# Designs tried in a protein design chat: VHH binders against Glutathione S-transferase TCHQD (TCHQD). Part 6

Target 1, 266 residues: Glutathione S-transferase TCHQD (TCHQD), of Arabidopsis thaliana (Mouse-ear cress) (o80662)
Amino acid sequence: MQLYHHPYSIDSQRVRLALEEKGIDYTSYHVNPITGKHMDPSFFRMNPNAKLPVFRNGSHIILDTIEIIEYLERIAEVSSGIEDATFNREVVEWMRKIREWESKLFTLAHIPDNRRLYVSKFLRMVVIARMAESPDLASAYHRKLREAYDTEDKLKDPGALRRSKDHLLRLLDEVETKLEGTTYLAGNEFSMADVMLIPVLARLSLLDLEEEYISSRKNLAEYWALVRRRPSYKKVIGRYFNGWRKYATLVKTWMFVRVRSLLRKY

## First folded at step 23 (VHH)

Design w1 (from v5 with N104S)
Fold by OpenDDE, look of step 23:
Structure w1 (fold): chain B 266 residues (1-266), chain A 123 residues (1-123)
Amino acid sequence: as target 1 above (266 residues)
Amino acid sequence: QVQLQESGGGLVQPGGSLRLSCAASGFTFSSYAMNWVRQAPGEGREWVSSISSSGGQTYYADSVKGRFTIARDNVKNTLYLLMDSLKSDDTAVYYCARDWRYSSYWKPEFDSWGQGTQVTVSS
């Protein structure tokens, strides 16, 4: 089994958490979306949506995060001979609810404009370059360009930004309420619902919004403290986000993008 | 309220083709695996095909493999079944069925059904 992912990708974190929690071995491949590696023709052919993560088990390729998680649950079930009681309808409903909030716009809105615009321009140039190199994929690359422009438009729309924020607030409030009665989202046992939520909280922490969004909610704060103690979290997210480490990957990536831009090597 | 409405059924000659559609409403269509199930006269319901929420994974019964193609348009909230090389044995009421999960790996689990559309294959 192979996973194409990036440590900073929320959906990648979700899948990796699932893999770790289930004790499933996999081969890890890093694909940095900021540097445009996910736009490489070989990868793009397999994944024309250019979204991470990509899960592969032999000839079976799964591109959807929750589908991957369900697949992993099933693998674990078959391997153990025991049905996972925690993967029930309630768990799936939470997964669905959490997924409804799209983190991309929110994240980008909290990145300094100069950096955001620089990377955006760089990625557009990468797509254009790839389009020229692979005309057979031109249509799909065009879609990605359009999406990029749409994203920029949304970032200029205060209403869109507010809606995204409000959606997050509602989600977190609902989570707060749920956690009044249970240790985890779908009960007193860790489940894939938690796997979906944890990367969201980690993103908030990464953006220095922990106090505003997490600490301000008593149950959520306790939950956040609890889940960060898990070995899976430490391995999947903590390794990259704790302390000074959170800057290491970003600085490297930034330097890489700048150098390529300066050299016009896309 | 979850609603599933099948259409596209009819009378066709053996070897002919039909395209079934299922219009979905009342839920986030793109978050559910969808299925086709058929019931022939005097027989029980038979699973025909499944497609994951994203459309990336498709499954077929052996009886229809190579002849039928399941597809979905998540923008239009519509499930499709392209039926080629139809046989008399394909005569049945075809139902659209929702899986409460994102995928229908190994075994579908249905929680919602349409009313069905009649497909008759006869010379």
Scores: ipSAE 0.892, ipTM 0.945, lowest interface PAE 0.5, mean pLDDT 94
Fold by ESMFold2, fold request of step 24:
Parts: sequence; structure tokens; C-alpha cells
Structure w1 (fold): chain B 266 residues (1-266), chain A 123 residues (1-123)
Amino acid sequence: as target 1 above (266 residues)
Amino acid sequence: QVQLQESGGGLVQPGGSLRLSCAASGFTFSSYAMNWVRQAPGEGREWVSSISSSGGQTYYADSVKGRFTIARDNVKNTLYLLMDSLKSDDTAVYYCARDWRYSSYWKPEFDSWGQGTQVTVSS
């Protein structure tokens, strides 16, 4: 089993948490989207949307995060002969609800404009270079170029940003209420609903927004402390969020982008 | 609130082709696995085909493999069934049905249905 992902991608974290909670072995391939590696032609042939994560089991490729999680639930059930009672309609409805929040726009709105625009320009140049080099993939690259411009337009729309924040607030209020009666999101046992939510909370922590969004909610704050004790959390998220590893990754990524931009070698 | 509206049925000769459509509204179409189910005269309902929420995974009953193609357009919120090499045995009312899951790895559990469209294969 192979997973192409990045440790700071929300959807990558979701799939990795599911793999760890199910005890499923996989081969990890890091693909850093800020450096443009997800735009390489070989990756496009496997993944025309250039989104992470990409799950592969032999010739079987699954691109959608929740479809990957359902696949993992099914193969665990088949291999053990035991149906997972914690995977039910309520769990899937929570997964759907959590996924509907537009995390990319929210994240980009909390990054200083100078960094965001610099990376955006770099990635557009990478796309243009790849389009010139691979005419047979031109339509897929053109789509990615359009997406980059559309994202910049959305970031200029205060209404879109406000709607993303309001959506997150409503989601977290609903979670807060649910946690009054249960240890985990969909009951007293850990489920794939928690797998979907934990990376949202981790993103808020990464952006230094815990006080505003998490600590202000008693039940959510207790939940956040509880889930961070899980071995899966420590391996998938906690390991990458310590100050030194986070700093090192940032420095390496920015040096790569800067050097390639200065040399105009995309 | 959830609405599924099939269209495209009709009368065709054996060996002919049809394309069925199902227009979806009232829910986030791209977040659900979708299915075609048919009911022949005097018979129970028979699952025909499934497609995952993204469209990346498709499944077919043995009776239609190689002849039918399921597809979806998540921009237009439309489910399709392209039927080729039609046989008299394919005569049925065809229903569009929604599963509560994103994929079809388990026995389908349909929570919403369309009204159906009649497909008749006769000479």
C-alpha cells in the first residue's frame, strides 16, 4: 500500500490517522505542494487533480479522502472477519459535515500576504513550465493554472473569508454541544468522525488559533487534550508540530523556493 | 427536499443503445455514492450499477458488465447510465438511488429514490 502525502496536509493527516488506528502498514511518500512537486508529470498521470493524498494499493488508485477511509474500513473488516461497529451512518454524516468546511481558504487567509503571493507566483511559474514541457498534459496543467488564479480572487473577497470563518464557528459549536454527552465525536468510542476532526483542530493549533477556537469551548478543549494522547496523533501530527522540526521544514521549503526562483529554474 | 429525476428511457430494438440521466437536487450530490436499480415486470428490484462519490470507482452487476457504463457529472449534479447491446431481459423501470456512504464496498443501503424511467427492449 502506498500513500503520497504531506505531513501538514489536513486530508493527508486524515488518511494517515485512519491507517494508524486500523494498524495498516503502508509506504509513505512525501510530496511538498509548496515546492511544486505535486505538479510533476508522473504525478499528474496518476492524479489529474494534483491533490493530496493519493492512495495506491497495487493498480488500485483512490484519490478521495473519505473513499480512502471507507476502503480502509472495508479491508480491515475483510481481513479480520469482524464488522466495525463504530463505522455507521452517524459517523459518515459527521465526516461529510466536517469535510464541507473550506480549510484551504481559511488557512491562506491567515498567512501574511507577502509569503502567500510569493509562493503563488512560484507555483504558477512551475505550472507554466510543466505545460510547455508536456503538451499531452496541457489541459490538466491549464486547469491547475486557472485554479491558482481563482484562489487569489477568492482571497480578495471578504464575503468568502467571512463565510469560511462563520462555517467553522458553527461546526465547532455543534461539536461542543455533541461532546457534552460523549467522549468522542460520534459516541464513546473513537471513530472515523474523530479522524476527520482532529486535523482541523491541529490546523488551528498550527495557526496559533487555539485560544480563539478551541480553549474557549470547554468540551472541545478537553477533547483536544484527550485525542493528543493517542499514539496515532503523536505519530501523524505531534511529531511534525514540535518547534524544531516545524522550523526546519519551513526553512528548507523557503530556501528551495527562493533558490529556484532566483535561478528561474522551475 | 432530496429529489432524483430520471429521464432518457424509451423503446429500443435488441442490440440498441440508450442513455439514462438522473438529475439530482436538494443535497450535495458529490458527497454520495449513487446507484442504478431496475425492476422488470412482475419481479423484485435488482441492483444494476454503483458509482463512488468522486466517480473514481464503478461497479456492475454480472448481468450488465461490459454492456452498461455508469458515469456522473458532479458539476451538473447528474448521474448517467449508458446502456449498449440491449437485450429483452433489460426491459424494466430504471431507478436512480442514493446511498448514504461515499463508496459501494458494502451491500447498498438506499435512502432516496427517483420515480423511475421505463426502458423497453423489443422488436
Scores: ipSAE 0.751, ipTM 0.902, lowest interface PAE 0.9, mean pLDDT 88
Fold by ESMFold2, fold request of step 24:
Structure w1 (fold): chain B 266 residues (1-266), chain A 123 residues (1-123)
Amino acid sequence: as target 1 above (266 residues)
Amino acid sequence: QVQLQESGGGLVQPGGSLRLSCAASGFTFSSYAMNWVRQAPGEGREWVSSISSSGGQTYYADSVKGRFTIARDNVKNTLYLLMDSLKSDDTAVYYCARDWRYSSYWKPEFDSWGQGTQVTVSS
């Protein structure tokens, strides 16, 4: 089983948390989307949406995060002979609800404009270069270029940003209410609903927004402290959020982007 | 409100082809696995085909494998069934059905159904 992912990708973290909680062995391949590596033709042919993560089991490729998680639930059930009672309709409804919040727009809105625009321009130039190098993939690369411009347009729309924030607030309020009665999101046992939620909270922490969104909610704050003690959290998220690893990744990524832009080597 | 509306059924000769459509509204179409189920006269409902929420995984009953193709368009919120090499025993009402899950790794569990479209294969 192989997973192509990046440690700071929300959906990558979701799949890795699921793998760790199920005890499933896999081979990890890091792909950094800020450097444009997910747009390399070989990777793009396997993953034409250029989204992370990409899960592979033999010739079988699964690109959708929740479809991957459902696959993992199924193979764990088959291998153990034990049905996972914590994977039910309530869990999937929570997963759907959490997924529907647009985390990308929210994240990009909290990055300083000068850095965001610089990276955005770099990535568009990478796409243009790849389109020239691989004419057989030109239509797919053009679609990615169009998506990049659409995202930039949304970032200029204060209404779109307000709706994303309001959506998150409603989601976290629902979570806060649910946690009055249960230890975890879908009950008193850890489930894939928590797997979907934890990376959202980790993203808020990464953006220095814990006080506004997490600490302000008593039950959610206790939940956040609890889930960070899990071995899966420490391995998938905690190890990558320590200052040295985070700093090294940011420096390497920024240097790569800046050098390539200055040398026009996309 | 969840709405599933099938169309494209009709009378066709053996060996012929039909394309069924199912227009979906009232829910996030791309967040659900979708299915075709058929019911022949005097018989129970028979699962025909499934497609995952992304469209990346497709599954077929043995009786239709190689002859039918399931597809979805998540932009137009439409599910399709392309039926080739039709036989008289394909005569049935064909239903579009929604699973509450994203994939079809377990036996399908349907939470919403369309009204059905009649397919009749007769010379």
Scores: ipSAE 0.735, ipTM 0.897, lowest interface PAE 1.0, mean pLDDT 88
Fold by OpenDDE, fold request of step 24:
Structure w1 (fold): chain B 266 residues (1-266), chain A 123 residues (1-123)
Amino acid sequence: as target 1 above (266 residues)
Amino acid sequence: QVQLQESGGGLVQPGGSLRLSCAASGFTFSSYAMNWVRQAPGEGREWVSSISSSGGQTYYADSVKGRFTIARDNVKNTLYLLMDSLKSDDTAVYYCARDWRYSSYWKPEFDSWGQGTQVTVSS
């Protein structure tokens, strides 16, 4: 089993958390979307949506995060002979609800404009370069390019930004309410619902929004403290996001992008 | 309210082709695995095919493998079943069924059904 992912990708974190929680072994491949590695033709052919993560088990390739998680649940069930009681309809409903919030716009809105625009331009240049190199993929690359412009347009739309924020607030409020009665999101046991939520909270923390969005909610704050103690969290997210470490990969990536841009090596 | 409406059924000769459609409404179509299930006269319901929410994974019953193709258009909220090389044994009412999960994989779990569309294969 192979996982193509990036440590800062929310969906990657979700899948990795699932893998760790289930004790499923996999080969890890880092694909940095900021540097445009996910636009490489070989990878792009496999994943024309250019979304991380990509999960591969032999000839079986799954591109959707929740589908991957469900697949992993099934693997775990088969291997253990025990059906996971937490993988029920409520869990899936929470996963669905959490997924409805798209973090991309929100995240980008909290990145300094100069850096955001620089990376955006860089990635567009990468896509254009790839289009030229692989004409057979031109249509798909063009779609990605359009998406990039659409994203920029949304970032210029205060209404869109507000809607994204409000969506997050509603989600967190619902979570807060739920956690009044249960230790974890879908009950008193850890489930894949938590796997979906934890990276969202981690993202908020990464963006230095923990006080505003998490600590301001009593149950959520307790939940956040609880889940961060899990070995899976420490391995998947903590090692990258705790303290000064959260800047290490970002700085490296930024420098890489700048150098490539300066050299016009897309 | 969840609604599933099948269409495209009819009478065809053996070896013929049909395309079934299922129009979905009342829910986020792209967040659910979808299935085709058929019921022949005097027989129980038989699972035919499944497609994951994203359309990335498809599964087929052995009886239809290589002849049927399941597809979906998440923009149009429509599920399709392309049926080629139809046989008399394919005669059945075909139902669109929603799985409450994103993928059906080995065992579909249906929570919503359409009314069905009749497919008759006869010379």
Scores: ipSAE 0.901, ipTM 0.950, lowest interface PAE 0.5, mean pLDDT 94

Design w1 (from v5 with N104S)
Fold by OpenDDE, fold request of step 24:
Structure w1 (fold): chain B 266 residues (1-266), chain A 123 residues (1-123)
Amino acid sequence: as target 1 above (266 residues)
Amino acid sequence: QVQLQESGGGLVQPGGSLRLSCAASGFTFSSYAMNWVRQAPGEGREWVSSISSSGGQTYYADSVKGRFTIARDNVKNTLYLLMDSLKSDDTAVYYCARDWRYSSYWKPEFDSWGQGTQVTVSS
């Protein structure tokens, strides 16, 4: 089994957490979306939406995060011979609810404009270059370009930004309420609902918004403290986000983008 | 409120083709696996086909494999069933059914149904 992912990708983190929690071995491939690696023709052909992660088990390729998680759950279930009690309708409903909040706009809005715009431009140039190299994929690349421009437009729309924030707030409030009665999101046991939520919290932490969004909520704060102690978290997210380490990948990525831009090597 | 509305059924000769559609509303369509289920006169409901939320995974009953194609347009909130090489045995009311999950790696569990559309294959 292979996973194409990036450590900073929320959905990648979700899948990786799921893999770790289930004890499923996989081969890890890093695909950095900031450097445009996900736009490489070979990868793009497999994944024309250019969204991470991509999960592959032999000939079976799954591109959707929750579908991947469900697949992993099924594998675990089959292996154990019993149905996983933690994977029920409530769990799926929470996964669905959590997924409804798209983190992209929110994240980008919290990135300095100079960096954001620089990367945005770089990625557009990458896509254009790839279009030239692979005309057969031109339609799909065009779609990605359109999406990029749409994203930029949304970032200029205070209403859109507010809606995204409000959505997050509502989600976190619901989570807060739920956690009043349960240790974890879908009960007193860790489930794939938590797998979906944890990367969101990690993102907030990464953006230095932990105090505002997490610590301000008592139950959520306790939950956050709890889940960060899990080996899966430490391996999947902590390794990259703790302390000074959170800058390592970012600096490397930034330098890469800068160099390529300067050289006009897209 | 979850709504599923099938259309596209009708009378067709053996060997003919039909395209069924199911218009979905009242929920995030792209977050649910969707299914086609049919019921022939005097028979029980028979699962026909399933498609994952993203459309990346499709499954078919043996009876329709190679002849039917399930598809979805998540932008249009529409599920499709392309039926080719229709046989008399395909005569049934065809229902659109929502699975509460994203995929159908398990036996489908339906939580919502459409009203169905009649497909009649007769010479």
Scores: ipSAE 0.906, ipTM 0.954, lowest interface PAE 0.5, mean pLDDT 94
Fold by ESMFold2, fold request of step 24:
Structure w1 (fold): chain B 266 residues (1-266), chain A 123 residues (1-123)
Amino acid sequence: as target 1 above (266 residues)
Amino acid sequence: QVQLQESGGGLVQPGGSLRLSCAASGFTFSSYAMNWVRQAPGEGREWVSSISSSGGQTYYADSVKGRFTIARDNVKNTLYLLMDSLKSDDTAVYYCARDWRYSSYWKPEFDSWGQGTQVTVSS
């Protein structure tokens, strides 16, 4: 089993948490979206949406995060002969609710404009270079350029950002209410609903928004402390949020972008 | 309110082709696995085909494999069934059905249905 991912991608973290909680071994391949590696032609042919993560088991390639999680649930059931009672309709409904929140727009709105625009220009130049190098993929690369401009337009729309924030607040209020009666989101046992939620909370922590969104909610704050003690959290998220590993990743990524931009070698 | 509306049924001769459509509204279409289910006169409902929420995985009943193609357009919120090499035993009401899951790795469990569209294969 192979996973192409990046440790700071919300959906990558979701799939990795699911893998760890199910005890499923896999080969990890890091693909850094800030450097444009997810748009290299070889990766793009396998994954024309250039989305992370990409899961592969033999010839079976799955690109959608929740479809991957359902596949993992199925494999675990077949291997053990035991149906996972914690994977039910309520859990899938929570997974759907949590994924509907637009995390990309929210995240980009909290990145300094200067740095965001620099990276955005770099990535557009990478896409243009790849179109020139791989004409057979040109329409797919053109689609990625259109998506980038669409995202920039949304970032100029104060209403879109406001709606994303309001959506998050409603989601977290619903979670807060649910956690009054249960230890975990969909019951007193850990489930894939928690797998979907934990990376959202980790993203808020990464953006230094924990006090505003998490600590202000008693049940959510207790939940956040609880889930961070899980071995899966420590391996998938906690390990990469420590100061040295986070710092090393930022330095390596920025140096790559700066050098390639200065040399005009995209 | 979930709405599923099938269309494209009709009378066709054996060996003919037909394209069914199912227009979806009232829910996030791209977040659900979708299915075609048929019911022949005097018979129970028979699962025909499934497609994952992303469209990346498709599955077919043995009775239609190689002849039918399921597809979806998540921009237009429409599910399709392309039916080729039709036989008289394909005569049935065809229903569009939504699974609460994103994929079809398990036996489908349907939470919403359309009204159906009649397909009749006869000379």
Scores: ipSAE 0.732, ipTM 0.898, lowest interface PAE 1.1, mean pLDDT 88

